# Designs tried in a protein design chat: VH-VL binders against FAD synthase (ribL). Part 18

Target 1, 153 residues: FAD synthase (ribL), of Halorubrum lacusprofundi (b9lsn4)
Amino acid sequence: MTRVVAQGTFDLLHPGHVHYLEDAATYGDELHAIVARRTNVTHKPAPILCAEQRRDMVAALTAVDEAHLGHPEDVFVPIQRLDPDVIVLGFDQHHDEADIAAALAERGIDCRVERASGRDPRYEDELLSSGDIVDRILKQRGSDCDGAREGQR
Key: E = the ipSAE of ESMFold2; O = the ipSAE of ESMFold2 at other seeds; V2 = 0.75 times the mean of E and O plus 0.25 times the DockQ between their complexes.

## First folded at step 8 (VH-VL; framework fv_denrakibart)

Design p1 (from m1 with heavy chain F50Y; at its last look DockQ between E and O 0.82; V2 from the best seeds 0.00; counts 0 for: pae E 2.7 > 2)
Fold by ESMFold2, look of step 8:
Structure p1 (fold): chain C 153 residues (1-153), chain A 121 residues (1-121), chain B 113 residues (1-113)
Amino acid sequence: as target 1 above (153 residues)
Amino acid sequence: EVQLVQSGAEVKKPGESLKISCKGSGYSFTTYWIGWVRQMPGKGLEWMGYIYPADSDTRYSPSFQGQVTISADKSISTAYLQWSSLKASDTAMYYCARPYKFGDRYAFDIWGQGTLVTVSS
Amino acid sequence: DIVMTQSPDSLAVSLGERATINCKSSQSILYSSKNKNYLAWYQQKPGQPPKLLIYWASTRESGVPDRFSGSGSGTDFTLTISSLQAEDVAVYYCQQYYSLPHTFGQGTKVEIK
């Protein structure tokens, strides 16, 4: 049985996440998703949602057989525990395939590294990042913009 | 030298609690699954479950889910099997075992000596 | 659960003769990409814990005598003791470790005839 691992923050879920996990699932028989802890998200703003909620949301996706919390100190703990056959990186994830492969080899993990395909926007107003969703929320609901003033007109 | 050393035999009555132990030595305890295997008198081997001590991820055979608790204490390199209320049908030999590599898809190459648990009124 | 079925349940063999034990899984335990069958054989002598004999269906564990060999693939597996010795009196178990739960066969008792 081919075990696949996908890894990410999975904060505010969007169609890009769903595509990534669906594409990752095609690489094997069993897809395990590792949800990053807040302390391990260093390349972008901290996630809005707690790790347990993000894990539970990912676990509900049909493509995902099981969702796991990342380890707060060592991101390789769940990877070693799972001993996957394939790790699939997200299309836009900034990880270098060679660097990940080297780290796996150092740890004796016999695992291929692949990268998922990208998802093109399918409709005009689609948001394909958690950051864009947060930005829209802030623009629409985050503050009272300057409005009419009593003596201005 | 890689070893798993289990706690001694137990004689208990139905309804009593019990926690038996399995101490690992000679290897990196936290990076290997530790499994528990039951053998009822005159019967075969039954895989009960696993724990990964580094993060306490715990897996149970469906037959044992909710019947026992598997746990570990990393600070003393020890795994545990625990019952909150023993039944006579829990009378068996209990083995702990370790796969020869990290990951859960490897054969058990190291076994504890076994802990005999006898539950009778 | 993957069910492992051994045959026979009991086997009596004369010293120096061949003993053959079969194990069948309810579904394939071959990982084709790595060409590995996730099957182990264990020997359990009276009053002792099990001892690993064979893993990956055909690889002998270190220190296991040459008279023990494993074969088969997919769903059908065989443990062979080419020349039975008195010390080989034991119960033999197969186990799959392809997927959880990692199930054992019911055991085959080997005795001297």
Scores: ipSAE 0.467, ipTM 0.806, lowest interface PAE 2.7, mean pLDDT 90
Fold by ESMFold2 at other seeds, look of step 8:
Structure p1 (fold): chain C 153 residues (1-153), chain A 121 residues (1-121), chain B 113 residues (1-113)
Amino acid sequence: as target 1 above (153 residues)
Amino acid sequence: EVQLVQSGAEVKKPGESLKISCKGSGYSFTTYWIGWVRQMPGKGLEWMGYIYPADSDTRYSPSFQGQVTISADKSISTAYLQWSSLKASDTAMYYCARPYKFGDRYAFDIWGQGTLVTVSS
Amino acid sequence: DIVMTQSPDSLAVSLGERATINCKSSQSILYSSKNKNYLAWYQQKPGQPPKLLIYWASTRESGVPDRFSGSGSGTDFTLTISSLQAEDVAVYYCQQYYSLPHTFGQGTKVEIK
């Protein structure tokens, strides 16, 4: 069986996440998703939801055969444990595929690196990032610490 | 030299607890799954489960899920198999084993010498 | 669970003669894109742990004599001992490692005579 790994934060789930995981699943027979630990999310805002909740939500997606927590100190631990055939990077991930492949080879992991396709917005008001969802929540239901008017919630 | 060394034979009564050990040496203990295999007297081999010591990810055969606990202490390169309440039907030889490569899709190339567990009144 | 069925349960073979053990899986254990069968054969002598003989259905483990060979694909596999020696008296097990749980066959006892 071709084992595929996808990795991400997967905070507030949105259609972009579902597309990524569905596209990743097309690369093999079983899809394993690794959910990043808060301590490993260092270049963007920390996730809102705890890792266990994010893992459980990802595990419930039809495309995902199993969801795993990332390792708090070494992101390669679960990848090595799984010894996948393919790792699929997210569409917007900045990483150089060749650099990732080299890091895997250094660890003895014989694994192809691919990149998922993007999801175009389907609806004008569609939110395709966890950040956009947070922004919408704050705009519509944010705190009234500075005396927000009653009619604007 | 890569080897797995198991704890010695045990004679127990039903209802007692037991924890047997498997110490790995000569290789990177944390980066290989380590498995447990039961062999009841006069019977064949049964895969019980796996543990990956680096992150303690643990997998059980459905036949053994809830019946035993597999654990590891990576600081001393040791895996464990334990029962909270032994039954006479737990009488068997228990082997630990390691696949020849990291990952759970490989055959077992290194085996412990076995631990005989006898449970009788 | 993938069920592994060996045949025969036991056999007696004269020294120097061929011994043949069959193993059948309840579903294919062939990874067709890499042409790899997830099958291993083990030898177990009395009072000893199992010893790996063959993996990937036909690849001989280091140090295993040439008289041991594995063949087959998909669901039907064979272990052959081309010229049985006295030290080959043992129980032989096949195992699939295609999916969890990694199931073993029931074993085949090989005897001299």
Scores: ipSAE 0.548, ipTM 0.832, lowest interface PAE 2.3, mean pLDDT 91
ESMFold2 (binder alone), look of step 8: mean pLDDT 91; pTM 0.931

Design p2 (from m1 with heavy chain F50W; at its last look DockQ between E and O 0.86; V2 from the best seeds 0.00; counts 0 for: pae O 2.2 > 2)
Fold by ESMFold2 at other seeds, look of step 8:
Structure p2 (fold): chain C 153 residues (1-153), chain A 121 residues (1-121), chain B 113 residues (1-113)
Amino acid sequence: as target 1 above (153 residues)
Amino acid sequence: EVQLVQSGAEVKKPGESLKISCKGSGYSFTTYWIGWVRQMPGKGLEWMGWIYPADSDTRYSPSFQGQVTISADKSISTAYLQWSSLKASDTAMYYCARPYKFGDRYAFDIWGQGTLVTVSS
Amino acid sequence: DIVMTQSPDSLAVSLGERATINCKSSQSILYSSKNKNYLAWYQQKPGQPPKLLIYWASTRESGVPDRFSGSGSGTDFTLTISSLQAEDVAVYYCQQYYSLPHTFGQGTKVEIK
């Protein structure tokens, strides 16, 4: 049984997340998804949703056999526990494959590093990032962000 | 040398609680699963479950889910097996064991000496 | 759950003779792309904890005598003791560690005839 690991924030789920996980699943027999803790999301805005909720949503996806919370201090703890055969990086993830491979080798994890394909937009107004979804919400529903308002009751 | 040392034998009555221990030494305790295996008198070995001390990820055999609690204290390199209310059918030898490598797909290479638990009226 | 079935339940063998124990899993425990069978054999002497003899179906653990060998693949596995010694009197267990829970066979008691 080939065990695959995918890792991400998986905040507001979108078709890009589903594509990533479906593509990752093709690399093996069971897919484990590691959902990053807020404390480990350092390269972008903090996630909107708590880690447990994000984990539960990812676990519900057909492609995912099990979803796990990341470790608050050491991102490699769940990876060591799982000892996967393949780690699949997201298409746009900023990690260097060589750096990941070196970190795995240093820890004795015999694991291939791959990168998922990107998802082409399929629909005219499709949003493929949590940031784009947040931006859309703020534009359409974010009246409380307009600033001070004059007047009494 | 790598060792697992278990707490001593216990004689208990039905309904009493019990917590037995397994102390690991000579290796990196947090990076190996620690498992518990039951052997009822005259019977075979049964995998009960295990814990990964680094993150406390705990898995149970369906036969033991809800029947026992597995836990660990990393600061003293010790794993525990606990019953809230013992039954006579819990009379058995209990072993802790460690796989030879991190990860959940490896055989047990190090075993504790066993803790005999006797539950009788 | 993967059920492990051993045969026979009990075996009496003369000193110096060959003992053969079979173990069958209810489904394949072979990771075919790496040709690894997730099968272990343990020896348990009276009053002692189990001792690992063989893992990956055929790899002998360090310090285990050469007379112990494992074979088989997929669902059918065999432990062979080529020349039984007095100290080999024990109960032998197979175990799969392909998936959780890591189930054991019922055990095979080996005695001297």
Scores: ipSAE 0.546, ipTM 0.838, lowest interface PAE 2.2, mean pLDDT 91
Fold by ESMFold2, look of step 8:
Structure p2 (fold): chain C 153 residues (1-153), chain A 121 residues (1-121), chain B 113 residues (1-113)
Amino acid sequence: as target 1 above (153 residues)
Amino acid sequence: EVQLVQSGAEVKKPGESLKISCKGSGYSFTTYWIGWVRQMPGKGLEWMGWIYPADSDTRYSPSFQGQVTISADKSISTAYLQWSSLKASDTAMYYCARPYKFGDRYAFDIWGQGTLVTVSS
Amino acid sequence: DIVMTQSPDSLAVSLGERATINCKSSQSILYSSKNKNYLAWYQQKPGQPPKLLIYWASTRESGVPDRFSGSGSGTDFTLTISSLQAEDVAVYYCQQYYSLPHTFGQGTKVEIK
């Protein structure tokens, strides 16, 4: 049984996340997703949702056999515990495959590193990032409260 | 030398609680699963469950889910097996064991000496 | 759960003769792409914990005598003791570690005839 690991923040789920996890699942028999803790997400805005909720939502996706919380101090703890055969990086994740492979080898983890394909928009007005979803929410909320007053209210 | 040293034999009454221990030494305790195996008198071996001390990920055999609690204290390299309410059918030898590698798909190469638990009125 | 079934439950073998223990899994425990069977054999002597003899179906653990050998693949496995010695009197267990829970066979008691 080939075990695959995917990892990410998985905040507000969108079709890009689903594509990533579906593509990762094609690399083996069993897909494990690791959901990053807030403390490990320092390179971008803090996630909106707590880690447990994000883990539970990811676990509900049909492509995912199990979802796990990341470790707050050492991101390699769950990877070592799982001892996967393949790690699949997200299409846009800014990790060098060689650097990840070296870090795994240093820790004695015999694991191939791959990268998922990207997903182009398929539908008009489709949102493929958590940031775009947040922007849309802010715009719609502002419309309700930001009504123009050309005359008098 | 890699060792697992278990706590001593216990004689208990039904309904009492119990916590037995397994202390690991000579290896990186936090990066190996620690498992518990039951052997009822005159019977074979039963995998009960295990814990990964680094992150406390814990897995149980369906037969033991809800019957016992497996835990670990990584600061003292010790795993625990505990019952909130013992039954006479819990009378058995209990072994702790660890696999020979840090993943979850490896055989047990190191075993504790066993802890005999006797539960009788 | 993967059920592991050993045969026989007990056997008596003359000193110096071959002992053969069979183990069958209810489903394949072969990882085909790496040609690894997730099967172990353990020896347990009275009053002692189990001792690992064989893993990956055929790999001897360090310090295990050459007279112990494992074979088989998929669902059918065999432990062979080529020349039984007095210290080999024990109960032998197979175990799969392909998937959780890691199940054991019921055991085979080996005695001197």
Scores: ipSAE 0.560, ipTM 0.838, lowest interface PAE 2.2, mean pLDDT 91
ESMFold2 (binder alone), look of step 8: mean pLDDT 93; pTM 0.951

Design p3 (from m3 with light chain S32K N35D; at its last look DockQ between E and O 0.78; V2 from the best seeds 0.00; counts 0 for: pae E 2.6 > 2)
Fold by ESMFold2 at other seeds, look of step 8:
Structure p3 (fold): chain C 153 residues (1-153), chain A 121 residues (1-121), chain B 113 residues (1-113)
Amino acid sequence: as target 1 above (153 residues)
Amino acid sequence: EVQLVQSGAEVKKPGESLKISCKGSGYSFTTYWIGWVRQMPGKGLEWMGFIYPADSDTRYSPSFQGQVTISADKSISTAYLQWSSLKASDTAMYYCARPYKFGDRYAFDIWGQGTLVTVSS
Amino acid sequence: DIVMTQSPDSLAVSLGERATINCKSSQSILYKSKDKNYLAWYQQKPGQPPKLLIYWASTRESGVPDRFSGSGSGTDFTLTISSLQAEDVAVYYCQQYYRLPHTFGQGTKVEIK
């Protein structure tokens, strides 16, 4: 049985997350998703939802066989515990596949590194990021000044 | 030398609590699953569950879920098996064991010596 | 859960003769892309913990005598002791570690006839 790992923040779920996890699932028989803890999200705004809630929402997705919390200090702990056959990176993640593969090999993890395809927008008004969802909520339900864009890339 | 050393034999009465231990040495304790295996008198081996000490991820056989607690203390390289209320049917030999690699899909190459638990009135 | 069934329950074999133990899983435990069967065999002598003999169905653990061999694939597995010795009197268990919960066979007692 081929075990696949995907990882990410998975804050407010959107079709981009679902596509990533569905694409990752095609690489094997069993998909495990690792949900990053707030302390490990350092390059963008902190997630809106707590890690346990994000884990539970990801676990409910049909493509995901199990969802796990990341480790607060060492991101490789759950990866080593699972000893996966394949790790699938998100489309927009600017990771060097070779560097990740080297780090896995140093830890004795015999694991292939792949990258998921991107999701093209299917609707003109479709939101494919948690930041865009937050911005839309603020524009429609907040004060007019609360609609300023935050965390966009 | 890689070793698992278990706590000594126990004689208990029904309804009492018990916590037995398994101390690992000679290897990186936190990066290997530690499993527990029951062997009732005259019977075969039963996988009870295991724990990954680095993050305390714990998995139970459905037959033992809710019947025992598996835990670990990383600071002293020790795993535990615990009952809140023993039954006479808990009388058995209990082994801890470690797989030969990290990850949950490997055979057990290191075994503790066993802890005999006897529960009788 | 994957059920492991051994046969026979007990076996009496003359010294120097061949002993054969069968183990059947209720589901395939073959990782086909790597051609690995997630099956182990253990030997347990009275008063001792189990000892790993064979893993990946056919790979002998270090220090295990050549007379022990494992074979089979998918759901059907065999442990063979090619020339039974007195020290081989024990109970033998198969185990799958393909998926949780891990499960053992019920055991096969091997005795000298």
Scores: ipSAE 0.591, ipTM 0.844, lowest interface PAE 2.0, mean pLDDT 91
Fold by ESMFold2, look of step 8:
Structure p3 (fold): chain C 153 residues (1-153), chain A 121 residues (1-121), chain B 113 residues (1-113)
Amino acid sequence: as target 1 above (153 residues)
Amino acid sequence: EVQLVQSGAEVKKPGESLKISCKGSGYSFTTYWIGWVRQMPGKGLEWMGFIYPADSDTRYSPSFQGQVTISADKSISTAYLQWSSLKASDTAMYYCARPYKFGDRYAFDIWGQGTLVTVSS
Amino acid sequence: DIVMTQSPDSLAVSLGERATINCKSSQSILYKSKDKNYLAWYQQKPGQPPKLLIYWASTRESGVPDRFSGSGSGTDFTLTISSLQAEDVAVYYCQQYYRLPHTFGQGTKVEIK
């Protein structure tokens, strides 16, 4: 039995997330998804949804056999616990596969590193990022008093 | 020297609570699963479940889910097995055990000495 | 759950003779790409905790005498004691660790004579 790990924020789910997890699942028999805690998301805006909700949504996807919360202090804790055979990086993640493999090997984790394929937009007006979804919501349902908003914060 | 040392024998009555302990020493306690195995008098070994102390991820055999609580206190390198209400059928020897490597797909190479729990009126 | 079934339940073997214990899993526990069978054997003497003898179906744990050997693959596994000694009187258990829940066989009691 080949155990696969995928990791991400998985805030507002979109077709890019589903594609990533479906592609990751093709690398083995059992896909585990690690959902990052808010405290560990420092390279982009904080997620809108709490970690437990994001995990529950990811767990409901057909491609995912189990979803896990990340560790608040050490991102390698759940990876060591799971002892995966394969870790699949997202298409746009800028990590070098070899560097990640070396970091895992240094920690005694015998694991291949692969990268998922990308998802091209298929529909007019399709949103493939949580940030774009948030922006759309704010433009369509947000405050019409932008000047007051700018002066308040 | 890698050791698992368990708390002493217990004599209890049905309905009472109990928490027995397993203290690990001589190794990195938080990076190994630690499991519990029941052996009823004259019977074989039954895997009850295990816990990963670093993040408290806990897995139970379906036969024991909801029947016991497995926990750990990593600050004192100790795992616990706990009943909220003991039954006479809980009378058994209880072992803690550790796999020889991190990860959940390894055999148990280190065992505690066992804790005998006797539950009778 | 993967059910592990041992046979026989007990056996009596003369000193110096071969003892053979069988263990059968309800599903394959072979990880083919790594050629590993997730099967362990334990020895338990009266009043003692279990002791690991064999892991990966055939790899002997450190300090275990050469007379103990494991074999088999997939669903059928065997523990062999090539020349039984008095100290080998014990109950022997197989265990799979391929999938949770980990499961043990029911045990095989080995006696002299």
Scores: ipSAE 0.568, ipTM 0.838, lowest interface PAE 2.1, mean pLDDT 91
ESMFold2 (binder alone), look of step 8: mean pLDDT 92; pTM 0.942
ESMFold2, look of step 9: ipSAE 0.515; ipTM 0.824
ESMFold2 (binder alone), look of step 9: mean pLDDT 92; pTM 0.942
ESMFold2 at other seeds, look of step 9: ipSAE 0.532; ipTM 0.835

Design p4 (from m1 with light chain Y97W; at its last look DockQ between E and O 0.85; V2 from the best seeds 0.00; counts 0 for: pae E 2.7 > 2)
Fold by ESMFold2 at other seeds, look of step 8:
Structure p4 (fold): chain C 153 residues (1-153), chain A 121 residues (1-121), chain B 113 residues (1-113)
Amino acid sequence: as target 1 above (153 residues)
Amino acid sequence: EVQLVQSGAEVKKPGESLKISCKGSGYSFTTYWIGWVRQMPGKGLEWMGFIYPADSDTRYSPSFQGQVTISADKSISTAYLQWSSLKASDTAMYYCARPYKFGDRYAFDIWGQGTLVTVSS
Amino acid sequence: DIVMTQSPDSLAVSLGERATINCKSSQSILYSSKNKNYLAWYQQKPGQPPKLLIYWASTRESGVPDRFSGSGSGTDFTLTISSLQAEDVAVYYCQQWYSLPHTFGQGTKVEIK
């Protein structure tokens, strides 16, 4: 039983997320997805959805055998608990494979680090990031009245 | 020295509550699962469940789900097994145990001495 | 749940003779990527907690005498005591830790004939 871990924010789910998790699942027999807490998302805008909702949506994906919440203080807690055989990084994730491998080795976790392939858009107008989805919503549903704050019109 | 030391024997009546303890020492308590194993008088070993103290992730055997509560207090390196209402069928020896490696897929190499629980009128 | 079935339920063996205990799992417990089986053997003497003897089906725990050996793969496993000693009188349990719950076999009592 080869255990794979994937980790991400998984805010507004999109085909990029599904591709990542499906690609990660090909590395083993069980895929465990760790859903980052808001406090651990410091390199991009805070997620729209709460962690529990994001975890539940990820858990419903066919490729995912179990979804877990990240630890609020130490991102390696659930990784050590699971003691996985493979960690698969997202295509665009900013972490360096060697740095992650070193952090795992430092903690005694015998685990291979891989990176998932990217996903090209397949359809005209397809959105492959939560940021793009948010931007689309604001463009289509924003109004002059939403900027009625003093001095911000 | 790595040790698990359990609380003493208990004699109880049906319907009473009980919480028994298992204190770990000599190792990083929070990074190892702690399991509970029941042995009814004259019977074999039964895996009840285990807890990961660092984040309290808890897993139960289906036979024990809803029958007991497994918990831990990492500040004092102690795991607990708890009944809200004891039954005579809870009479048994209860062991805590730790796997030989962190992670949830390893055999138990360190065992507590056992806590005998007797539930009778 | 994976059911672990041991045979025999008890056996009596003369001092210095070989004791053989079998354990069968209801499904394969082979870890294919590492070619290892999620199978452990424990010894329990009267009034004592269990003691780990063998893990990964055939790896002897440190401090365990070399007369104890484990073998088998997939669903069929064997614990062998090559030359039974008086101190080996105990109940022996197999356990799988392939999946939750980590079930035990029912036990095999070993006695001196």
Scores: ipSAE 0.565, ipTM 0.843, lowest interface PAE 2.1, mean pLDDT 91
Fold by ESMFold2, look of step 8:
Structure p4 (fold): chain C 153 residues (1-153), chain A 121 residues (1-121), chain B 113 residues (1-113)
Amino acid sequence: as target 1 above (153 residues)
Amino acid sequence: EVQLVQSGAEVKKPGESLKISCKGSGYSFTTYWIGWVRQMPGKGLEWMGFIYPADSDTRYSPSFQGQVTISADKSISTAYLQWSSLKASDTAMYYCARPYKFGDRYAFDIWGQGTLVTVSS
Amino acid sequence: DIVMTQSPDSLAVSLGERATINCKSSQSILYSSKNKNYLAWYQQKPGQPPKLLIYWASTRESGVPDRFSGSGSGTDFTLTISSLQAEDVAVYYCQQWYSLPHTFGQGTKVEIK
């Protein structure tokens, strides 16, 4: 079995996440998704949902054979545990390929590094990022905090 | 020298609890799965499950899930197999074992000496 | 679960003669893209823990005598002892690690005839 690993935050699930995981699954026979813990998400806003909930939602996706929590201190722990054949980076993560490959080699992990394709919007009002979803929620459901409005029914 | 050293033989009565141990030395304990294998008297080997000590990821054979608890204390490089209420049918030799490589898809190359558990009235 | 079935359950072989043990899996344990079979053979002598003999179906573990060889692919595997020695009296087990649970065969007891 070719084992594939994908990793991400997977907060508010959206079609971009599904595309990433479906594309990652095409690189092998079983796909393992590693869901980053809040403490390891330092490059963007903290996730809204707890790690266990995000893991369970990812595990329910057809493309995913198993979902795992990341390690709170060392992101490579679950990768070593799984000893994958392929790691597939998200479309926007491609700049890390050489660094990831070096870190894997340093740890004795014999693994290819690939990248997923991007997903174009398919629908007029489709949201393909957690940030856009959050912004939409705040716009539509944050009326108490966004000031007086005109034109609302 | 890479080795696994298990706790000594146990003689118990039905209904008692028990926790047996397996201490690893001579290697990086946390980066290898540790498995448990049962051998009932005069019978073959049965894979019970294993644990990855670095993050406590634990997997059980369906035949043993809910029957035993596998755990590890990485600060003392020790894995455990535990029963909350022993039965006479738990009488067996119990081995711990380590795969030859990190990762969950490798054969066991290092075995403990075994712990004989005898459960009788 | 992948069921591993060994045959025979026991066999008696004269010293210096060939012993052959078969192991069948209920489904293929061949990883086709790497041409690797997820099968190991273990020897267990009386009163001792098991010892790894062969992994990847045919790769001999370090320190294992050349008289031990493994063969087969997919679902059908064989352990051969080309010239049985007295110290080879043991129970032999196959094991798959293709998928969890990593099941063992029932064992084959090898005796001197």
Scores: ipSAE 0.461, ipTM 0.814, lowest interface PAE 2.7, mean pLDDT 90
ESMFold2 (binder alone), look of step 8: mean pLDDT 93; pTM 0.949

